# VHH binders against q12xb4, part 11

Target 1, 267 residues: q12xb4
Amino acid sequence: MLDFVGLGLFDEKDISLKGLEKIHNADKVYVEFYTSILMGTDLEKMEMLYKKKITVLSREDVEQHAEDWLVDAKDSNVVFLTGGDTMVSTTHVDLRLRAADMGIKTTLIHGASIASAICGLSGLQNYRFGKSVTIPHPYVSNRGVRVVSQTPYDTIKNNIEAGLHTAVFLDIDKDKGYMTVNQAMEILLEVEGKLGEGVMVDRLAVGIARAGSPSPVVKADYIEALRDYYLGGPLHIVVIPAELHFVEAEALVKLAGAPEGILENID

## First folded at step 5 (VHH)

Design Pa11 (framework vhh_8pnl_2)
Fold by ESMFold2-Fast, scan of step 5:
Structure Pa11 (fold): chain B 267 residues (1-267), chain A 122 residues (1-122)
Amino acid sequence: as target 1 above (267 residues)
Amino acid sequence: QGQLVESGGGLVQPGGSLRLSCADAGSIFSINAMAWYRQAPGKERELVARITSGGRTNYADFVKGRFTISRDNAKSTLYLQMNSLKPEDTAMYYCAADVRYTWGSYTEYDYWGQGTRVTVSA
């Protein structure tokens, strides 16, 4: 048996009771940290709380040599831990399919996902969201030209035109680190300066830091103001609202400190 | 993040073979999916093949049984083995990569290469 267990958003305590039960009953426990980082914990804290030895698997162990450890699940109980929810924003369905090819039964024990957390924290309704997008870190070409992905701008524009909010994920780079809300605002304004379509002008955004932590920050303001707003440490995420229901607008003002003026422009 | 650089294109006769490579010319921290697209003169860009980080593959009908996509995650390199090449395979071939957290986007990629030319003629 192979149990996939989601660890949730921030620290070792975000695991569900069902997930903890799976760990306690496991013969072997593996974890990977290459798809998701829980900023409030580390391996030692996890092992101390879960009272179980945990073996860390590299991306190569999971993607190239999965059979080396999946064979253990034929005759014993194996748990595989990931941040967030196991099959959200990961390729782990591939691993689940490999297990099936080997005759290994798999189960999913869900963890809290950033996809639902942003709705709870902002007050924006999940069914009013459109396609999600990631803002990658800009790079400089070999000709010295600064290259910035236009995809986030286009996705946000298309969603707004359809009356849908946009969840905007922020890039993680081994050299540049975790993108902040401030950097994301600068990037969107840079693309606006190039395209001139007015999409980001006077545009409301919601900056969120450390979802699931004891000290989350949720701040709604115009992109220009959020560019200079301090949200603290990672991980950050952005939501760009489209047309707001009056309850959504009230939630942003009362719970995220949005400008009161947004209450005058609701659908 | 990084740039993608394609190589391996060239001129071959019908029935010939070529192997295309696409290297991460920088540091792409995580790559969810990679793909090969092509664009022939006067046509729209079209998907040829795609592969997940775990190695699951998907192919356009017009290349099934002839082309094989693969990747070496340790080298951050994507490959396309092209066999039984036909004149209609003549195109500029592009490498594309999707980053983690671009949900629902196996057809809309964040990074693209500049292309490598494949010509199949008698």
Scores: ipSAE 0.012, ipTM 0.450, lowest interface PAE 8.6, mean pLDDT 86

Design Pa12 (framework vhh_8pnl_2)
Fold by ESMFold2-Fast, scan of step 5:
Structure Pa12 (fold): chain B 267 residues (1-267), chain A 122 residues (1-122)
Amino acid sequence: as target 1 above (267 residues)
Amino acid sequence: QGQLVESGGGLVQPGGSLRLSCADAGFTFSSYAMAWYRQAPGKERELVARITSGGSTNYADFVKGRFTISRDNAKSTLYLQMNSLKPEDTAMYYCAADVRYTFGRYTEYDYWGQGTRVTVSA
């Protein structure tokens, strides 16, 4: 059997009681940190609290060589741990399909997800969100040309036209590190400078840092102001609101320090 | 200007074969899902085949059993083996990379190549 267990948002205590029970009854426990990391904990703290040895799997172990460890689940209990909720913003459904091909039963023990946390922290309603998108780190091509993804700009534009908010995930790279809200604002403005469609002009955004921690930072302001706003350490995420209901606008002003002028733009 | 460089297109007779290649130009290839799209004159771009970073594949119904997508992460290269080519396969073929960890249906791929032309004609 293979049990997928979501660890939640911030530290080793965010696990559900059901998840902890699965760990205690497991023969093997694996974890991956490449889709998301829990900034309030580390492997040693997790092993101490859970009272179980945990083997860290690389992205390659999970995506390319999964059968090497999935085979253990044919005749024993294997637990696979992921930050957040296991099937949200991951490709881990591929592991369930591979397990099924091997005759292995799988179960899901859910964890708190950043997808719901941003709604609670900002006051924006979950049913008003459109397609989410990730901003990748820009790179310089072999020809010396700076390459910046246009997909986030297009996704935000399409959502705004449909009256839907956009959850904007920020890239995690082993070499370039964790993208900040400041870097994300710079990237969106760079794309705006090239396309000139006015999507990011006078655009409200919400920067969120360390969701699930004892002291998360939530700051709503225009993109240019957020570019220069200090949110502290990772992990960061951005929300670009579309049309706001009066309650959503009030929540952003009162809970996230949005400019009071946004209340005047609600018709 | 293409961030990805396609090659291997050409003119072939019906029933022929071609192997398309796409080399990455500076991004972390192994972390991206990759796809082949095509665009025939007067038509919208359509997905031909997709491969995840882990190697899972998906194909459009009109190429199933004839085309094979594969990747070599060590060489940062994407391939499309095209067998039993038909006149209807005539199009400009584009290599595309999706953003790491994006999931669901494709609206638009961001890292596009310049394209390679495939013409199937008697």
Scores: ipSAE 0.000, ipTM 0.395, lowest interface PAE 10.4, mean pLDDT 86

Design Pa13 (framework vhh_8pnl_2)
Fold by ESMFold2-Fast, scan of step 5:
Structure Pa13 (fold): chain B 267 residues (1-267), chain A 122 residues (1-122)
Amino acid sequence: as target 1 above (267 residues)
Amino acid sequence: QGQLVESGGGLVQPGGSLRLSCADAGFTFSSYAMAWYRQAPGKERELVARITSGGSTNYADFVKGRFTISRDNAKSTLYLQMNSLKPEDTAMYYCAAHIRYPWGSYKEYDYWGQGTRVTVSA
């Protein structure tokens, strides 16, 4: 048996009671930290609270050498831990398919996801969101050319035209670190400068830092203002609203400090 | 504008074979999920095959058993081996790379190539 357990947003206490039960009954417990990191905990704190030895798996262990540890689930109870919810913003469905090919039954024990947390924190309604997108760190090709993905700009544009909000996830890189709201705003404005379509001009955005922590920050303002706004440490995420219902606009003003002028143009 | 470059397209007779390649050495290729999409005249772009960084594959029903997707991480190259080609396979074929982390519960890929044309006719 292989049980996938979501750890939630911030620390080792965010796990559900069902998830904790799976850990207690497990013969082996694995965790990965490459898709998401819980900023309020570490391996030692997790092992202490969960009262189990936990083996850390690298991206390579999960993606390229999965059969090496999946085989344990043929004759024993194996738990695989992931930050957030296991099948949100990960490719871990691939592990379920590989397990099925090996005759291994899998289950999902859900954890709180950043995908739903942003709705609660911003006041924006979940049914009014379109496709999410990730802003990757710009990189330099082997030809020495700086590459900036246009996909986030295109996704945001298409969502806005459809009247849908965009959840904008921010890249984590071992060398470049955790992308901030400030860096994300700069990247979107850079693409705007190249394309000139006016999508990011006078555009409202919501910056969110440390969802699920004791000190979260939620700040709504125009992209140019958020570029210079201090949100503190990681992890950061952005929401780009499209048209707002009055209740959504009111929530952004009262709870996230959005400019009051946004209330004037709401249906 | 993408940094992925497709090659290997061309004209082939029904029942023939082609191997498409997609290359870029500018990013951490081994960390990306990769896919082949195609777009036939008058149709929307559709998924042909997908491969994870670890090598797990997924195929559209209309190519299953005929096409094989593979990757060579050392060469930063994605391949699509196309066998038993049919006139219905005529399309522009696009390479795409999906950023896996940190978050991104989305269906759209982050990097796209410019495409390579495959024509299957007598």
Scores: ipSAE 0.000, ipTM 0.319, lowest interface PAE 13.3, mean pLDDT 85

Design Pa14 (framework vhh_8pnl_2)
Fold by ESMFold2-Fast, scan of step 5:
Structure Pa14 (fold): chain B 267 residues (1-267), chain A 122 residues (1-122)
Amino acid sequence: as target 1 above (267 residues)
Amino acid sequence: QGQLVESGGGLVQPGGSLRLSCADAGFTFSSYAMAWYRQAPGKERELVARITSGGSTNYADFVKGRFTISRDNAKSTLYLQMNSLKPEDTAMYYCAADVRWTYGSYTEYDYWGQGTRVTVSA
């Protein structure tokens, strides 16, 4: 048996009671930290609370060499831990398919996801969200040219035209680190400078830091203001609202410090 | 936009084989899902094969059993092995990369190559 257990958003206590029970009954426990990290904990704290040894798997162990450890789940109980919810914003459905090919039964024990957390923290309604998108770190090509993905700009534009909010995930890279809201605002404005379509001009955005922690930051303001706003440490995420219901606008002003002028333009 | 570079295209006889390669020019290849698309003369661009970062593959019905997609993350290279080529496989072949399977992006590709031409004729 292979049980996928989501760890939630921030620390070792975010696991569900069902998830904890799966860990206690497991013969082997694995975790990966390459899709997401829990900023409020570490391996030692997790092992201490869960009362179980945990083996850390690299991206290569999970994505290239999964069969090496999946074989253990044929005749024993194996638990695989991920930050958030296991099948949200991950490639881990590939592991379920590989397990199925090997005749291994799998279950999902859900964890709190950033996908629902952004709705709760911002007050924006989940029904009013369109396609999500990730802003990758810009890179420099072999020819010394700065390459910036246009996909986030296009996705935001298309969502706005459809009246839908955009959840904007921020890249995690082992060398470049965790993208900040400030960097994301700079990237969107850089693309706006090249395309000139006015999508990001005077555009409201919501910056969120450390969702699920005791002290999350949620700040709504125009992109230019958020570029320079201090949100503290990772992990960060952005929401770009489209047209707002009046309750959404009130939530952004009262709970996220949005400019009060947004209340005048709800149609 | 990115700098993916395709190679390996050419002229081949019906029943022949070609291996296409797609090399990235400086992004995190191992975290991206990759695909091969093709565009035949006078036709729309269509999906040929896809591969996730973990190696799961998906193929268009018209190439199943003949084409194999694979990746080498250490070399940052995507491959398409094309066997038993037919005249109807004649097209410009493009590779594409996205973060869809890693960060919860929907169905949009971040980077495209410029294409490599495959011609199958006697």
Scores: ipSAE 0.006, ipTM 0.411, lowest interface PAE 10.4, mean pLDDT 86

Design Pa15 (framework vhh_8pnl_2)
Fold by ESMFold2-Fast, scan of step 5:
Structure Pa15 (fold): chain B 267 residues (1-267), chain A 123 residues (1-123)
Amino acid sequence: as target 1 above (267 residues)
Amino acid sequence: QGQLVESGGGLVQPGGSLRLSCADAGFTFSSYAMAWYRQAPGKERELVARITSGGSTNYADFVKGRFTISRDNAKSTLYLQMNSLKPEDTAMYYCAADVRYTWGSRYTEYDYWGQGTRVTVSA
């Protein structure tokens, strides 16, 4: 048996009671930290609270060598832990398919996801979101050319034209670290400077840091202002609103400190 | 463009073979799911084949047994081996990092597309 358990957003206490029950009944507990980092905890705190030894799996262990540990679930109870919710913005459905091929039954115990947290924190309605996108760190190609992805710009543009908000995930890189809201704003403005389509000009954005923590930062302002706004430590995420309902605009002003002028342009 | 560049397309007779390559995917290539799509004149882009970071493959029914997708993570290159080509395989073929399933870090989930390489199958 293989149980997938979502750990939630921030610390070892975000786990559901059902998830904790699965851990207590498990013969083996594995965790991965490469898809999301729980900034309010560490392995020692998790093991202390959960009363179980936890084995950390690398990306390679999960994505390339999964059968090496999935075999344990044929004859015993195995729990696999992930930050957030296990099947949101992860490749982990592949693990379920591999388990099925091996005759292993799987279950999902959900955790709080950043996908719903940004809606609660910003006041923006989940059904008004379009396609999400990730801003990658700029990189140097195999040809030695510096590459800055235009996909985030294009996705935001298409969503705005359709009246849909954009959830913008920020890159996690082993060498470059966790992308900040400030860096994301700089990248979007850099692409705007190249394309000149005016998409990011006077564009409202919402910067969010440490969702699920006791003191998250949620700040709505124009991209140029957010570039220089201090949000503290990771993890960061951005939302680019499109057309705002009155209640959404009011929430951004009252709860996220958006400029009051946004209340004048509501449908 | 520097992100993804397709090559290997051309004119081939029915029953012939072509090998497409997609290179210059110099970001965390081994962590991404990669795919080949095609677009015939007047049609939407359709999935031909995809491969996960772990090497699991999936094929459209119309190419099963004829096409093989593979990757070389050391060279950051994706391949599509096309055998027993038919006139209906005529299309522009595109390489993509496919976000329909997040293959890799949740924070590196994005679509990258190449410019395409043209495949024409005719006598």
Scores: ipSAE 0.000, ipTM 0.378, lowest interface PAE 10.4, mean pLDDT 85

Design Pa16 (framework vhh_8pnl_2)
Fold by ESMFold2-Fast, scan of step 5:
Structure Pa16 (fold): chain B 267 residues (1-267), chain A 122 residues (1-122)
Amino acid sequence: as target 1 above (267 residues)
Amino acid sequence: QGQLVESGGGLVQPGGSLRLSCADAGFTFSSYAMAWYRQAPGKERELVARITSGGSTNYADFVKGRFTISRDNAKSTLYLQMNSLKPEDTAMYYCAADVYRTWGSYTEYDYWGQGTRVTVSA
């Protein structure tokens, strides 16, 4: 048996009671931190609260060498822990498929997701969101060429044309660290400078830091202003709104400090 | 750009074989799904084959039974074994990464190589 358990947004207490029960009854407990890190906790605090030893798996352990540990679930109860909700913004469905190929039964114990948290914090309605996108860190290739993905720009453009908001996930890299809202704004403006289509010009955005923590920050402003706005420590995420319902616009002004001028252009 | 580098293309007779390779130069180990696309003269780019990090494969109907996609994650290399080649397979072949970086997003990434040309003619 393999149980996937979502840990929620911020610390070791965000786990559901059902998730905690699965951990207590497990023969082996694994966790990965490469898709999402819980900023309010660490391995020691988790092990202390959960009363269980936890083995940390690398990206390679999960994605390339999964059968090495999945085999344990044939004859014992294995729990796999992931920040957030297990199948939201992860590729862990591949683990379920591999487990199925091995004759292993899998279950899901859900956790709170950043996908719902951003809706609650911003006041933007979940049914008005389009396709999500991730901004990867720009990098320099082995040939000395700087690579910047255009996919975030294109996704945001297509969503806006359809009247849909965009949830924009920000890259976590071993060497470059956690992408900030400021860096994301710079990247979008850099792509705008290259393409010249006006998508990011005078564009409203919402920067969110530390969702689920005691000190979350939610700031709505134009991309140029958010580039220079200090939101504090990770993890960060961005939302690019499309046309706003009046209630959404009011929420951004009253709860996220958006410029009052946005109330003049309501759908 | 040079982030993905295709090789192995060339001129081959109908019925022949070629093995294409795509080396990941720069964003290694964050690629969850890889694909081969092709663009024939006067046509749009089309999906040829796709492979997930776990090894699940999908093929376009026009190459099923003739082409095999595979990957070597230790070498950060994607392959396309092309057998029983037809004149209709003549195209530029592109390696593409459906890169799920942070947070396992199902978002498509536009990481493309420069392509490698395959010509099938007598």
Scores: ipSAE 0.000, ipTM 0.316, lowest interface PAE 12.7, mean pLDDT 85

Design Pa2 (framework vhh_8pnl_2)
Fold by ESMFold2-Fast, scan of step 5:
Structure Pa2 (fold): chain B 267 residues (1-267), chain A 122 residues (1-122)
Amino acid sequence: as target 1 above (267 residues)
Amino acid sequence: QGQLVESGGGLVQPGGSLRLSCADAGFTFSKYAMAWYRQAPGKERELVARITSGGRTNYADFVKGRFTISRDNAKSTLYLQMNSLKPEDTAMYYCAADVRYTWGSYTEYDYWGQGTRVTVSA
């Protein structure tokens, strides 16, 4: 048996009671931190609270050599832990299908996801969201040219034209670190400067830091203002609203400090 | 472009084999779903094969059983093994990556290579 357990958003206490029961009854417990980490905890705190030894798996262990540890689930209870919810913004369905190919039964124990947390924190309705997009860290090509992805700009543009909000995930890289809201705003403005289509001009955005923590930061303002706004430590995420329902606009003003002028442009 | 670099194309006779390679030029290869596309002169670009970061594969019907897509994340390299090549396989072959580090879709890839030419003729 292989149980996938979502750990939730922020610390070792965000696990469900069902998830904790799975850990207590497990013969082996694995975790990965490459898709997301819980900023309010570490391996030691998790092991102390859960009262189980946890083996950390690298991306290579999960994606290339999964059979090496999946075989344990044929005759014993194995738990695989992931930040957030197990199958949201991960490729772990691949793992589940690989287990099925080996005749291993799998279950899902859900955790809180950033995908739903942004709706609660901002007041924006989940049914009004379009395609999500990730802003990757810019990189320098082997020809010495700085490369910035245009895909986030295009996705935001297409969503806005359809009247849909965009959840904008920010790149997590072991070498380049966690992208901030400030860096994301700068990247979108850089692309705007090259394309000149006016998509990011006077564009409202919502910066969110440390969802699920005791004191998350949620700040709604225009992209240029958010570029210079201090949100503190990771993890960060951005939402670009499209046409706002009047309740959404009011929520952004009252709960996220959005400029009151946004109340003039409601759906 | 310079984001991805394809190699391994060339001229082969019908029934021959080629192995294409695609190397990344500075992004985190192992996070991304990857794909091979092709475009023959005067035709639309078409999807040949896809592979998730975890190694799950999907093939166009016209190559199923003849082509094999694979990846080596440690070497940051994507492969396309092409067997039993036909004149109809003649095209420019492109490598693509989906930087949303989830499964690649048919229509939405962020990074593309410059292509490598495959010619199947006597």
Scores: ipSAE 0.025, ipTM 0.526, lowest interface PAE 8.1, mean pLDDT 87

Design Pa3 (framework vhh_8pnl_2)
Fold by ESMFold2-Fast, scan of step 5:
Structure Pa3 (fold): chain B 267 residues (1-267), chain A 122 residues (1-122)
Amino acid sequence: as target 1 above (267 residues)
Amino acid sequence: QGQLVESGGGLVQPGGSLRLSCADAGFTFSSYAMAWYRQAPGKERELVARITSGGSTNYADFVKGRFTISRDNAKSTLYLQMNSLKPEDTAMYYCAADVRYRWGSYTEYDYWGQGTRVTVSA
């Protein structure tokens, strides 16, 4: 059998008791770190707490050569660990389909997801969120031209027009590392400078760092101010609010230090 | 006509005080977020003060330190204590309640009163 176990947001202790039980009863334990990293732990700390050897799988091992290790689940108990919640913002449903094709039973043990954490930390209502989007790191083409994705700008614009908040995920690059809120603000303003549609002008945003850690930071301010605001270490995420209900606005002011002026335009 | 009824308005000299009351006409008062708004002729209604069901308060900058919002859930009554009144405070004062607050909708207020007039003049 194959048990998918979500590890939660930050460290090796975020695992549920059910998840820990699955690990203890497993014959083999695999983990991947390419979709998400738990900044408060490492392989050694996980193995020490869980009292099991853990084999790290690469993206290629999971996406291209999954059958090589899925075969172990035909005759033994296999656990596959992922940061957050296993099926949220991952392609891992493909592993369940491949397992089914091989006659392997699968189960899901959920973990805390950044998708719900941002609602709790910001005070913004989860049912008022639209499509999420990721800001990729800009790259330089073979001709030496800087390329910046317009998709985040378009998604935020469409959500705002529909009265919906946008969860903005920040890219992880092997060379450039973890994108910060500051870099995300610069990228959105760069696209605004090119398009001139006024979407990002005087636009409120929420920067969040280290959700689930002992020292999370949540800061609401206009995009231009957040560009220069220090939020500390990774991982970062951004929320762009649309129209605010009065309690959402109060939460941002009282809990995230938003400018009090946002309260003037609610009623 | 609304479900809420305001009282306590009147004519007062600058520096004077008034206490406004807003009585509920038959809904579960203790579950509602409540607010005081005001409107001078030719102006939009503006928020004066807000209070949650749990008693947390928020005030417009132009009344901070002078006005106090409070509620008595047992009497189903909202109050606005107005001290150090200024001519600029002259307006019709309205109370408002948001029933949907309990269910996570915070977009707008569901009930309004008919208003009570406050005039501050020499």
Scores: ipSAE 0.000, ipTM 0.091, lowest interface PAE 20.2, mean pLDDT 84

Design Pa4 (framework vhh_8pnl_2)
Fold by ESMFold2-Fast, scan of step 5:
Structure Pa4 (fold): chain B 267 residues (1-267), chain A 123 residues (1-123)
Amino acid sequence: as target 1 above (267 residues)
Amino acid sequence: QGQLVESGGGLVQPGGSLRLSCADAGFTFSSYAMAWYRQAPGKERELVARITSGGSTNYADFVKGRFTISRDNAKSTLYLQMNSLKPEDTAMYYCAAEVKYTRWGSYTEYDYWGQGTRVTVSA
């Protein structure tokens, strides 16, 4: 049997009781960290709390060589751990199909997802979100040219035109580190300066730091103000709201310190 | 102007060969699956060939046996060797990196696209 267990957002304690029970009854426990970074924990803390040896799988182990470890689930209880919620924003359904082809029964034990966390923290309605997008770190080409992705700008523009909020994920780089909300604001303004379509002009944004941690920060303000606002340590995420209903605007003002003037332009 | 830089396109006669290259996939080139797409005038972009980070390849039926995709992770360069070219291979060829990573259990997937390199097959 193969049990997929979501670990939640931040540390080893975010696991559900059902997930912990699956780990305790497992013969083998695997985890992958390439789809999710849990900033409040590490392998040693997880093994200490869960009282099980955990084998770390690489992306290649999961995507290209899955049968090498899936075979363990034919004659034993195997748990596969993933940050967040198991099948949300992952390709792990492919593992379930491969397991089924091998005659292996699979189950899902859910974990908390960033998709619900940003809605809870901001007060923005889940069903009013459009396509999410990631802002990559700008890079310098082999010819010495600075490259900045236009995709986030285009995605935000399309969502706003449809009346939908945008969840904006921020890049992680081994050398440049974790992108901050202020760096993200700078990048969006840089693209605006090149395109001149007015999408980011007087645009409200919500900066969120450390969702799921004991010390999350949520700050709503215009992009230009957030460019200079320090939200502390990683991980950061941004939401760009489209048109707001009054309860959403009220939540941003009262809970995230948005400018009170946003209340005057509500539908 | 693109996120990746394609080169090697040009004019070639039917039966000829061209080698396309795609550079600047970034420092994590070896971690991404890479692909070549093409778009002929008046048509949508279509997948030509794909190569995983581990080197496994997949080809569209219309190029299988004629085109070879390969990668050099040390040079952060993707290649497409095109042999036995036909007039119907005339198109703009695009390089794409399949960027996949996540935070807090949220899987992010998007493609980095190049600006394209033109291939024309005619006498």
Scores: ipSAE 0.005, ipTM 0.296, lowest interface PAE 10.8, mean pLDDT 85

